# VHH binders against q84jc2, part 229

Target 1, 232 residues: q84jc2
Amino acid sequence: MSKMRNLVEEKFLEFYESWVIQLELYLHQLLIAHNNNTMSETELRHLISKLTTHHKAYYTAKWAAIREDVLAFFGSVWLNPLENACSWLTGWKPSMVFRMVDRLRKSRVVLVEAQVKKLEELRVKTKFDEQKIEREMERYQVAMADRKMVELARLGCHVGGESVMVVEAAVRGLSMGLEKMVKAADCVRLKTLKGILDILTPPQCVEFLAAAATFQVQLRRWGNRRHYVTHS
Key: E = the ipSAE of ESMFold2; O = the ipSAE of OpenDDE; V2 = 0.75 times the mean of E and O plus 0.25 times the DockQ between their complexes.

## First folded at step 13 (VHH)

Design lf6 (framework vhh_8fcz_2; at its last look DockQ between E and O 0.14; V2 from the best seeds 0.00; counts 0 for: pae O 7.2 > 2, placed apart)
Fold by ESMFold2, look of step 13:
Structure lf6 (fold): chain B 232 residues (1-232), chain A 126 residues (1-126)
Amino acid sequence: as target 1 above (232 residues)
Amino acid sequence: QVQLVESGGGLVQPGGSLRLSCAASGFTFSDTAMNWVRQPPGKGLEWVSGISGSGGQTRYTDSVEGRFTIIRDNDKKMVYLQMTSLKTEDTAVYYCARFPYSELWEYLNTGKFDPEGQGTQVTVSS
């Protein structure tokens, strides 16, 4: 329980608590940058680079941790129940980030027609990549079910240690498959973020990054106050 | 009623030091991240530094990192900015700031942030 967490969970909990607090401090910097009419493009691009580096650091730490225990990321101890309930393959669903992009169309910064077209193309590609991952996950689940059926058939004929080894192999195969799928999902997340930031101007990137950070900070605050869980 | 009161500004020479103070009241201070922002003459607000509610995490804008230190005292409801190696480009009105969670989307929607305090003037000149 709380004192019996495995080493992977303890290490990542400490990392994540620090990381999300730093994200909130970055959010405050983004909100001031969003206010400031006199910041140069160079200054804005530097801030955007700091944010992208912060996000890449999260995935670097995550990928090291999932190599050791991918199951820790399904129902994570460092997330509240609301945050866990909103997860798709251990994180935000890539296509849903376009709700923040749709917000930009109604914001005080202007999207030009060429940007809108490029964003729609990226949205379609992102959804395609998501669906590809979901199809691969489905095929993997079918393969695991077939392996389980072989196990059950063998257990009907055996009472020895051979049946235990087949079950253990199936569990290890599931973990390896989940690791591959989580990493594939994270790659779609990173490609989608990079694609959005490449299309947007620096002021638009600041607003987008601030909106995404605001959602994450709000989700954490609401979920930590149990009274809001039923409202999601 | 929320109050943020900045003090400790003044006129200093380049290379000099100042310590700014911010007295806070009217909100739960210890669970609120605090920031210093500044407004140079004729320019918009710049974010300078931030500190988490517990004080365990800090961030600084690149131009002040290594020269400025943000500190908080949750018992006294104070936040400080220790400034050293001051440069003429540090000349500004300095404000302490917070971002209430209920107002985050309005800040994003409007792009406007009005400091809650009067600020304290820092002038770095020969």
Scores: ipSAE 0.809, ipTM 0.945, lowest interface PAE 0.8, mean pLDDT 84
Fold by OpenDDE, look of step 13:
Structure lf6 (fold): chain B 232 residues (1-232), chain A 126 residues (1-126)
Amino acid sequence: as target 1 above (232 residues)
Amino acid sequence: QVQLVESGGGLVQPGGSLRLSCAASGFTFSDTAMNWVRQPPGKGLEWVSGISGSGGQTRYTDSVEGRFTIIRDNDKKMVYLQMTSLKTEDTAVYYCARFPYSELWEYLNTGKFDPEGQGTQVTVSS
């Protein structure tokens, strides 16, 4: 049962294939930079900038796509089931990155007290933001069972011009709500990432980004192997 | 076990052409982006080209852009690198590669990529 892909899915799939290749290349560079302390701070900052720009490009493309079909991202065909299972509102959960930072600290990353404090503050803020979004999302989900949605379901059983229009309008309304939530989540992701990178030194940023990219790439690899999916 | 077998290398004059081949096995090929990397004499490995799992997307390092073409055959589990207008600086051992974490670390630590791939020597000389 091959899922019929719509135009948005197809386009984003192509985009994502290219994006992932570039991510892997950047991961390589990050690892080199991490293991070879010959790079200047300027060079490290440049590399960090490239990665951040790359991520921004993803969200730019994503936001363009979700304007057309936000529902495509709730069943992302460009991701394998494992990746999708690990997704929170169509992406990585912002608070997860703090666990990555914690792991780095336990390894070889030495943070000064001021950094630790700032990271904790950011963690709290991020958690709060996540919870707000989750509550709002829950409201939307519960609202799906309201009278309007029941009517929608009823009308959906009828093929007719007026009925179709009503259904379409209702779906658009729901989609708009979902789009709002997705964008909100993405904003938290971006803010969290920026916050972490602002706190860490360039070498620490490189290590963090390497870890994050590794996790993403490996998750994709594991999922693909496990489920034998034929994505990018 | 992942196996990558490169072939097609040789000695060519500047301006010449070669077509490299890589036979892949031991992993789901069609969902894995494939790459060519090369190691010039006395230098570390450098990325040359990449192609997405579906083959729909390709990328090249700047120095080979317009001269090299990467293609793949998922049915045959093959990846190819068509090289044209070869230059002396293209001289290297060429490897077919993925970018799993383990392979990257191996490269960084040992200077060698995938022990399963011996690579293929490309020498461009007048």
Scores: ipSAE 0.016, ipTM 0.332, lowest interface PAE 7.2, mean pLDDT 86
ESMFold2 (binder alone), look of step 13: mean pLDDT 84; pTM 0.864

Design lf7 (framework vhh_8fcz_2; at its last look DockQ between E and O 0.78; V2 from the best seeds 0.00; counts 0 for: SAP .672 > .668)
Fold by OpenDDE, look of step 15:
Structure lf7 (fold): chain B 232 residues (1-232), chain A 126 residues (1-126)
Amino acid sequence: as target 1 above (232 residues)
Amino acid sequence: QVQLVESGGGLVQPGGSLRLSCAASGFTFSDHAMSWVRQPPGKGLEWVSGISGSGGQTTYLDSVEGRFTIIRDNDKKMVYLQMTSLKTEDTAVYYCARFPYSELWEYLTTGKFDYEGQGTQVTVSS
């Protein structure tokens, strides 16, 4: 059974599919760049810039979409179940990228002590920010699970006439709160990403971005395969 | 078994044109983005162009943008690189490349990528 999609979902699905395809093409560039060591610093920086621009485009589109319907991103229809399972507040969990860096460090990426220190500082900060958001979310959930939520549920079951306005108002309120949370989370993601890229050298940035892209592409591919097997 | 066979290379004067071809087999062609990469003499591999599985999206190295065109025929399992306004710096062995999704991490972490294919030599010289 296919989920009913609203207009926001449909539009964003199309966008995201295109965006991921482009990401894969960038991944090819990143992978070749990583192994070639022939690219100049300028060329590497340019490639990095292309990727960062690509990511910025995602958030630009996302923020436009969430303004219309933030709820669409909670249960993103454009993601497979695996991708959704790995999502934290409608995206990747910021602290996860440090695990990726750690994995790279165990392979080809050699970080100097100063970089390690800065990364650890960033890790701490990122975790703190995540926790802060989570606390706010909890407060939000508690606040919603009160009389207002009960009223909303009641109205939802018996929506008619004057009740429609009340329901709409309640939904708007809920949506506004969620939008704030999503934006906050996205800010942490962007800050974290920027922070990492600022700490790493251009070659290391390419490695990191390649790893991130690889993760996203593989997650999607693996998830899609499993999803088709179970629902074919 | 995955096979990529490049052809179409040759000697050409600056400003000339060549069309490279790559015949692919052994995998679901339309499900994979394809790239052209090249190895100039004495240099490492350089990414040149990429095309999505459907062919709907393409990307190019800046230095070849506007001069090279990548296209694919999924029915024939072919990828092409039309090169125009060739320059001496375009001299290289050109390879058709696909990245197997299952091996991306291995490639990333080990740097070992078995790009199938013998490549095709492109020499731009006056």
Scores: ipSAE 0.863, ipTM 0.949, lowest interface PAE 0.5, mean pLDDT 90
Fold by ESMFold2, look of step 15:
Structure lf7 (fold): chain B 232 residues (1-232), chain A 126 residues (1-126)
Amino acid sequence: as target 1 above (232 residues)
Amino acid sequence: QVQLVESGGGLVQPGGSLRLSCAASGFTFSDHAMSWVRQPPGKGLEWVSGISGSGGQTTYLDSVEGRFTIIRDNDKKMVYLQMTSLKTEDTAVYYCARFPYSELWEYLTTGKFDYEGQGTQVTVSS
C-alpha cells in the first residue's frame, strides 16, 4: 500500500521537475515575444498552442498517476477532518488565476469592455464550480469520519484479517471518491485556462502565459527549498 | 558580474552552415537555462532556441527547428548554436542569454530587456 504510494509520488515528482524545466524554456520565449513585436499573429497562436499543449500534458500525466494511487498526492485525509475544502485538492484554486489577470491589467494589458465583461463572467463561473467542489469535499470528509466512528464502535475483539480487510475497503472507497474530486478540480482549472485564452487576443495571451509561467517557475523554486529542508 | 561573449558569426551563402559560440562567466552556469536570441535588421528581438541547465531539454523557434541545434558544455561554460540549411531570413545579430530568474517580475512589469553580450553578426546572402 504505502510502497506503491511512494513509487507513484516519486515518478510524478520526476515528471513534474522535467515539466517545469521545459516550461522555463517556453517562458524565455514568451518573455522575448512579450517584450518585442516581432512575431506574426500565426506565430503567436502557435506559441500559445504549445503552452496549452504543455499544460494539458501536465494534467494527462497527473490523471494517470492519480488513477494508480490518488493518496500519493495527499497527506492522511483520514486524520484531518477539520481541514476542509480550504486545503485545495492537489493544486491551486482555479480562481487564483484571475489575480494574475488583475495584475497584468494594472500594469501592461489593456482590455476592452467586452473582454472585461467576459472575464468577469468566467471568474464567477469558476468560483461557482470550485465552491461546488469544496462543498462535496466537506460532505465526503464528514462521511468518512462518521463511517470511521461507526466502524470503531462496531469492532469487538476483532483480531486479524477481517478488521484489516474492512479498513482496506474503506481506504479504496476513499481513494475512488478523492480521484473523482481531484479530476473535477483539474477540469475546472483547465476549463478556466482555456476560457481566459479564448477571451484574450494573441499578444494578451502571451502576456498572461508569461505571468502564469513566471508564477509556476517561482513556485517550483520555493518547493525545491521546502524539499531540501524536509530531507536535510 | 555576468559576462556573455558571442562569436563565430560571418557571411555565408544560403544553404550553408555556421557554428556560433558563447562563453559565459560570472554566474553559476549549470544552474541557468540558456537561450539564443537574434535581432534581424530593422526589427526587434526574436527568441531562437533554449536549452535547460543540464542540457537534457531543448526547444526551438518553429522556423529553425530541424536546422539549428543548441548545445552546451557545462565544464567549459559554453553554449553553441549549430546552424545548417541557412536562409536569408536567418540574417541577424545573434545573442546568447541566460534565463533571467532574478529579473522575471521586472521583465513582466516594465518590458525592459538588457543585453548581456555584444552579439555576433550572421549574414546569409546570395
Scores: ipSAE 0.678, ipTM 0.891, lowest interface PAE 1.4, mean pLDDT 78
ESMFold2, look of step 13: ipSAE 0.676; ipTM 0.890
ESMFold2 (binder alone), look of step 13: mean pLDDT 81; pTM 0.832
OpenDDE, look of step 13: ipSAE 0.827; ipTM 0.938
ESMFold2 (binder alone), look of step 15: mean pLDDT 82; pTM 0.835

Design lf8 (framework vhh_8fcz_2; at its last look DockQ between E and O 0.32; V2 from the best seeds 0.00; counts 0 for: pae O 7.7 > 2)
Fold by OpenDDE, look of step 13:
Structure lf8 (fold): chain B 232 residues (1-232), chain A 126 residues (1-126)
Amino acid sequence: as target 1 above (232 residues)
Amino acid sequence: QVQLVESGGGLVQPGGSLRLSCAASGFTFSDYAMNWVRQPPGKGLEWVSGISGSGGQTVYLDSVEGRFTIIRDNDKKMVYLQMTSLKTEDTAVYYCARFPYSELWEYLTTGKFDPEGQGTQVTVSS
């Protein structure tokens, strides 16, 4: 199946490829920082800030792109099938990061009770937000499958003139809803990330970010390998 | 076969400047981020700088930021490191490296790095 790429897809693909490469460079720094306890808190905070800024840049670009074509992100051509399979509303599932934190706790990260409590509170909040978004998404999907779908089906073989306008309007309506949902999901992602980083100490943040970035990079690598794609 | 050939090293006084070059071959150059790493005498490998495949993004070790500049020429398959305000602590053998994640991980976990090139010696001494 040859996917015809539109302009939004092409541009974002280019952006994402560059962004991922930069992420790998930052991952390098994170891993070095993690393994080298000689860095000052100031230096660590600076590194954290760079990563945060990098992620912000991604969402800035994403949000610009989804304004043009949100549907492109539901079939992200810049991701491999494995990455896409692991995507929740066009990105990582916010609650997933808590599992990462848990894994860190079981390994090297020592969290004080106060941190644990805050993380649990954040976890609950995040899950609640996710569910809310999912319910809204379902609502949109169901609504589309009802009246609009029937209308579209009725118009199916006779799409022309006014029919085309109806279809376009329907698609626009859906797109607007999807855009809203994607943005909402992204907000939860960003809030969750910020929340975690606010709870953790700088060294812990570095470790967490390293783990997260590692997972992202490895997921891409594994997915590419499965499709015999050269991974940089 | 992947080849990386470093050059441009030498002896300089503190405060001096050097420009390192790395010639790459044997792979799609623009698809890889290129890095400079260094090995000070008696010390392990230290990452110094990296540049994205397109050249649009650069990162530096904090201690060299503002003093070193990494540049690449994808047409020539070259990567450069302009070093200024050199310090004695910058003394090391410098290597250029493409760091696929797997190799980076291996290095960071094992501490073992096998440079693809011979490196170039930079000595900063009064």
Scores: ipSAE 0.018, ipTM 0.317, lowest interface PAE 7.7, mean pLDDT 85
Fold by ESMFold2, look of step 13:
Structure lf8 (fold): chain B 232 residues (1-232), chain A 126 residues (1-126)
Amino acid sequence: as target 1 above (232 residues)
Amino acid sequence: QVQLVESGGGLVQPGGSLRLSCAASGFTFSDYAMNWVRQPPGKGLEWVSGISGSGGQTVYLDSVEGRFTIIRDNDKKMVYLQMTSLKTEDTAVYYCARFPYSELWEYLTTGKFDPEGQGTQVTVSS
């Protein structure tokens, strides 16, 4: 079982390293677009499309890998400890992305009243969806704890094929439940991202995507630098 | 301390080829993705191409994809832009560029990016 998890981890590590490097290359294009508004709306829309396609490619690869081993995405080997510490259900917390919007509003991004209203509606909906997922995860954790207590009592009473079958069924149930929860969280992430990009103008979308990519690149750079020094 | 020196520009006819070079010093070259940006006459900066620190990944502006190739040599600390099928719209001053990780937040908030080098002029005309 450990070898199968190692194989999924090896494949996704290669994918993720390439994916983050490509994100950094897109970030540099975004930063030039952000610095000098020389691009037409059509060109900006195409750049935004490249970024959304890149993010969709991440989830396509992730969902394929989760089908094989969802546990690999909890404490991932392709992320440094700082990146893992910032994870909520195997990824960025959807409600936290509005911090980037708020920061941009206080510097360069000017939003009209209609955009502000739509963003607040989206923020409330995103937080509601997050809380729904958290409540479902709590119910799942309680159910698994109760199942674990029953399993421990049964194992203490006897040893045999029934005990192995019950343990294997519990492990299968855990994996299926976690996969469901991770996909639900990813759907909230994608809906939130799309919602923000639909509300913002193309130049504002470029600034938002640049901020999001900057945060991810910085988090990886800072965490890798400290991790490398610690292990060296 | 950081220096980026562009060269290899010149006058060329449409359909021609040029190879731009950028010599880098003053930083750990392989740690940084490198970029080519250009400034057409009377216009602002336009991002052209980027290459990862290892050289394994590249990205191109749509209008140059298939015509330009970005290459790096980490031993010599060089980045190149091989340009073919040149068009008059490619006329610009070309710069190589990097984005220091410590300055990314500043670039976001100020919107200011100035090339480090003097650039190299590419002129495509009959």
Scores: ipSAE 0.732, ipTM 0.913, lowest interface PAE 1.0, mean pLDDT 83
ESMFold2 (binder alone), look of step 13: mean pLDDT 82; pTM 0.841

Design pe1 (framework vhh_8fcz_2; at its last look DockQ between E and O 0.92; V2 from the best seeds 0.82)
Fold by ESMFold2, look of step 15:
Structure pe1 (fold): chain B 232 residues (1-232), chain A 125 residues (1-125)
Amino acid sequence: as target 1 above (232 residues)
Amino acid sequence: QVQLVESGGGLVQPGGSLRLSCAASGFTFSNYFMNWVRQPPGKGLEWVSGITSDSSYTTYADSVEGRFTIIRDNDKKMVYLQMTSLKTEDTAVYYCARSPDEVQAVFEEGYFDVEGQGTQVTVSS
């Protein structure tokens, strides 16, 4: 059956489309800064602040939305199938972001030994935190209630008001556990992002943010050009 | 209006354990990221640990990670800091503090208003 769009999905789809458009505009500024050696450190830090503020705004909106319906973020209607296939617990996988850092090191970006050591320490900690969350998700999946009952309760297809109330209470309990896991994953993402930006110099931060934004924008463009849009 | 009351401090030997408590009132406790912050003798405030409003994520300063555990109970409006393997450098007045912007608190551990008297922890042989 075709997935029905609920209020949370419709609201967040509109937010996300606007958010990505703004990310594309910031990407343009990042690319200009990348190619302009006359920008001051203050100007670079201001641009970096715009990007971090934009990312924080995403999580502010997301955390408000998951309190209403965390399940909307699994197989999201605002993402194409390629974007959804690349998601780990409703977002980018924290340990994979170091692949981006590795590409920068292979290119023009030169890291001093102190930065390399700190990045390796952060990579190890990030992977450790990821593994903890993956173990928790595994336990959750084992304890997951009957999927058919959960889906029917979400759609409100149960007959009898008492049955609906009991199932809805069970679904709320499961959803609250899943909400915590998604939020934990997002916290690892926020900490990993901050950790990388603290280790890199302002010009290197601009390079990293440009690479990350480029990847996100391209993933969206590639998936959309495959003529698959997941909504109904 | 807003009150945060710390307790549970005391004198303990190196390697010992303590549990600090923070009782909150005057605000919707379950909406806030909560922190422990400490002030060592003659020094400024040092962030120690934080916990999201729903306990989904905890974070620690490098100096205490693995030794301290932050816990909250939203029904009782309490925050705790379970401290183990205490060192003399852990000697400080400990305060709890709230952060209204939870995303910002996770990202950068934002500014804290210290509103209580704190509780003294002294680690000494």
Scores: ipSAE 0.731, ipTM 0.879, lowest interface PAE 0.9, mean pLDDT 84
Fold by OpenDDE, look of step 15:
Structure pe1 (fold): chain B 232 residues (1-232), chain A 125 residues (1-125)
Amino acid sequence: as target 1 above (232 residues)
Amino acid sequence: QVQLVESGGGLVQPGGSLRLSCAASGFTFSNYFMNWVRQPPGKGLEWVSGITSDSSYTTYADSVEGRFTIIRDNDKKMVYLQMTSLKTEDTAVYYCARSPDEVQAVFEEGYFDVEGQGTQVTVSS
């Protein structure tokens, strides 16, 4: 049976579909810029700015939505199973982008020594932040399992108004903790993205953003095709 | 009326510690990304630290990373900056500042509005 969608899921689904369409348009522009060596630095910077603004808009919408229902983003209905499987705390894993940069370096992107050094420093910082979040998440899960889940299990045997209140409080507490974890992860994503863009030249930024957008769009397309084959 | 009132500054020796406080009023405190910024003598404003509205994330300038800690209390509408291992270079007027856009504040340093009078921190032997 398909998961019943709530109002938050429906609204964000609509938003995300529109957002992805716009991303594809930007991807097209990025690819044109990538293949056109005649674009000025000003033009490239403008294009980069449009993409960064677009990504910031996503997180603005997401953070508004998770305040209402953070659980909607765990098993996001607007993503296919492949996209969900590749998600880390409701989004892309920050350290993944460094592998993308490495891939670009192996193709045609030439980084100077200073850039390589800065990227490595950023990589270390990003990994540290990821691990910190993961440890916090583990701690939170243990704490919740030991306290709230036990209480909920015990309350399952009792039906009454007081029991309902306790359950609601427990669910609220759980949601609040998850919201903080998700938001923390998003902050690391944002900082990592900004860090990479600050290290790369405008032409390199365009290549990076094109690669990232391509990966995202292709992942979605491939996942959708596979899902259709499985359910047809 | 929006008010940010900084306190806790003073004279300390190198290696010393201080705790700055900022009392906020006149706006929905719990909805804002909060910052500490500083202005060294003869220099412009420098971003020091930031904290998300729900304390889910903290960030620091490289110059203070590992030495300073930003904390907030939404119930009391307070922001704090615990400073340790202070250096002469930390001498400045310190301001509490709010950011109008939390996502932008996380993405870019220096996205803030200064509205308080600041508190003087002097590190000298």
Scores: ipSAE 0.843, ipTM 0.927, lowest interface PAE 0.5, mean pLDDT 92
ESMFold2, look of step 13: ipSAE 0.708; ipTM 0.871
ESMFold2 (binder alone), look of step 13: mean pLDDT 82; pTM 0.841
OpenDDE, look of step 13: ipSAE 0.784; ipTM 0.901
ESMFold2 (binder alone), look of step 15: mean pLDDT 82; pTM 0.845

Design pe10 (framework vhh_8fcz_2; at its last look DockQ between E and O 0.30; V2 from the best seeds 0.00; counts 0 for: pae E 12.3 > 2)
Fold by OpenDDE, look of step 13:
Structure pe10 (fold): chain B 232 residues (1-232), chain A 125 residues (1-125)
Amino acid sequence: as target 1 above (232 residues)
Amino acid sequence: QVQLVESGGGLVQPGGSLRLSCAASGFTFSNYFMNWVRQPPGKGLEWVSGITSDSSYTDYADSVEGRFTIIRDNDKKMVYLQMTSLKTEDTAVYYCARSPDELQAVWETGYFDVEGQGTQVTVSS
C-alpha cells in the first residue's frame, strides 16, 4: 500500500530527488578531482564552493518546507527506511562526520598537528551542541504529554467540535517547537561542516566531501536495495 | 528606514560584566539572524556572536565562548549581549548587525552589515 503524502512531502520529495541527482554529479567531479592531481587550488576551491552552495540550497529548501510542515520531516518519505534510521533530528548526526575525517587520517591524508588539534576542538564543541539540542528536544517531548495532547488522544477517531480546535492549536505550538529543534540541529550540522572545511586544505576538503557524498549516496543505494524503494 | 541602536557599553574592570542592548526598527526583526560584532581599537570588525531569528541556535566566537550570551526578544525587537568575565582584549566598539540570509549567517559568521553607531566597551584596570 502506498503511503499517503501531503503537499509538502510531495514537493520536497521532488526537490530532494533532483538535489540528489545533482549531488551525484558533484560527487563524480569530486572523485575526479581527488584522483587527479592536476587540478589547481583555484579549481579545487571552486568545486568546494559548488558543493557548499549545493548543501546550502538543501537547507534553504528544508527550512522553507519545515515552516509549512515540520512533521513531514519526521518520517521523511523521500528517504528510505535505512536513511531514516540513520537520521538524527531529521538529518545526519553532526558528530558523524568526524568519523569520515578519521577515515581520511587513516588514508593518504596527512593532517598537521594544528589541524588535528582544531578538529578535536571542533569535535568537542559539536558533541556539546548535539547534547544541548537533545536536552531541549527532550523538554519538548515531555511537553507533548500536556493536557491538549491528552485531548488529542481522547478524541481518537472522532473529529469535530471545540476539542479539535484546541488540539490543532496545540499541534501548531508543538510544531513550532519542533521546527526550532530541527533548525538548531541543522545549524550544528552546517557549523560542523563548515568548521571541518575551514580546517582542511582544499585537496583534503575535496577528499572529505567526496567521502561524505559517497556515504550519502551509498546509504541511499543500500537502503533502496534492502527495502526495494526506488528513488531518483 | 533600518535602525539599530546599541547601548549598555561602558568602562569596566577586568573580570567585570556588562549587558549590551540593541533596539531594532525599520525591518521585520523576527526574520533576521542577528549578530553582535565588535571593532577593537586599530583593528577591523570581528564577529562576536549570532542568534537565529527564532532563537533556535546561538553561536559565539571562540574568544568569547562561555563568557558571552546572546539573547533576543522578537516582541520587543531587541537583541542583547550579556558579557561576563570581561578581558582587556574585549575592549571595542560593539555593534549589533543583522544578516539578511539566516542560513548564510550560520554558515559564514562574517556575513553581516553594520548599520548602527555602536556602543563603546572599555575593559581596563
Scores: ipSAE 0.686, ipTM 0.866, lowest interface PAE 0.7, mean pLDDT 91
Fold by ESMFold2, look of step 13:
Structure pe10 (fold): chain B 232 residues (1-232), chain A 125 residues (1-125)
Amino acid sequence: as target 1 above (232 residues)
Amino acid sequence: QVQLVESGGGLVQPGGSLRLSCAASGFTFSNYFMNWVRQPPGKGLEWVSGITSDSSYTDYADSVEGRFTIIRDNDKKMVYLQMTSLKTEDTAVYYCARSPDELQAVWETGYFDVEGQGTQVTVSS
């Protein structure tokens, strides 16, 4: 229903805006910890826990929202066009985090051989899970095109109560399948994140989390700045 | 409400074979990824194998690749693990699991939602 779509989109827009602001505040703490070598391992672990809790809160809110309307997450109104262009199944492709790890290794992060081997094992498993999800998603690409046509028809002139209910049931069937695929992708994202944090030392985790938060915050800033500059 | 009932475990010799079964009820089986996980004595849970909802993809832990085969039957709501060339290190309680719906379960038990009692596999003598 249009009312449920508007409510889901409005609520998640409000949530996401405050979530990114809080992420930026945690980024400041991560950068301080990165530049300050006097923090204890216990203090670093507490900061890492704050970041993982923050990411879990995002997915908690997302999974509640996709149960009501998963289609809102394809072309999300709360993301600017640059952020939406980077989306893969309503989020970042899980394996892209390894590009961040690779860049950090080339810059200043030193990993021992055992960590490198474990990260490579995780990368291969993550890519395999991605490929499985991508192939299953191919079926939904065709159904999604049909779903756009059905959604437009639902907003237009309708015929009979039975016809509306049949269309609504078909849309819900597609939505259930998409919800399952989005959750599967999110599970791969979370397992990959946890796997990386379990392999890295606390100082290395801080550097990784700072890089990830920096990218996301700067992507939003850059995308929003271009939008406002164009009109203002 | 959700039930996963494992069976088919037992005592086997090294090099032997077993076929584990998992009967599912209380949820729409065909909409879930299914997995086998195991718990060796004194260790935590270890992922063994997984299969997509339509069986289009299967995957295995390195330690069992080439020896174990996962199969599902959506009409009967069953998932199976065919184990061959068993080794003493395969000794464990084996559980079937669907992909978890809750994020806390992903962090605490990994990727998998374990609900059943499991079935004991012992490889000895």
Scores: ipSAE 0.000, ipTM 0.228, lowest interface PAE 12.3, mean pLDDT 76
ESMFold2 (binder alone), look of step 13: mean pLDDT 82; pTM 0.847

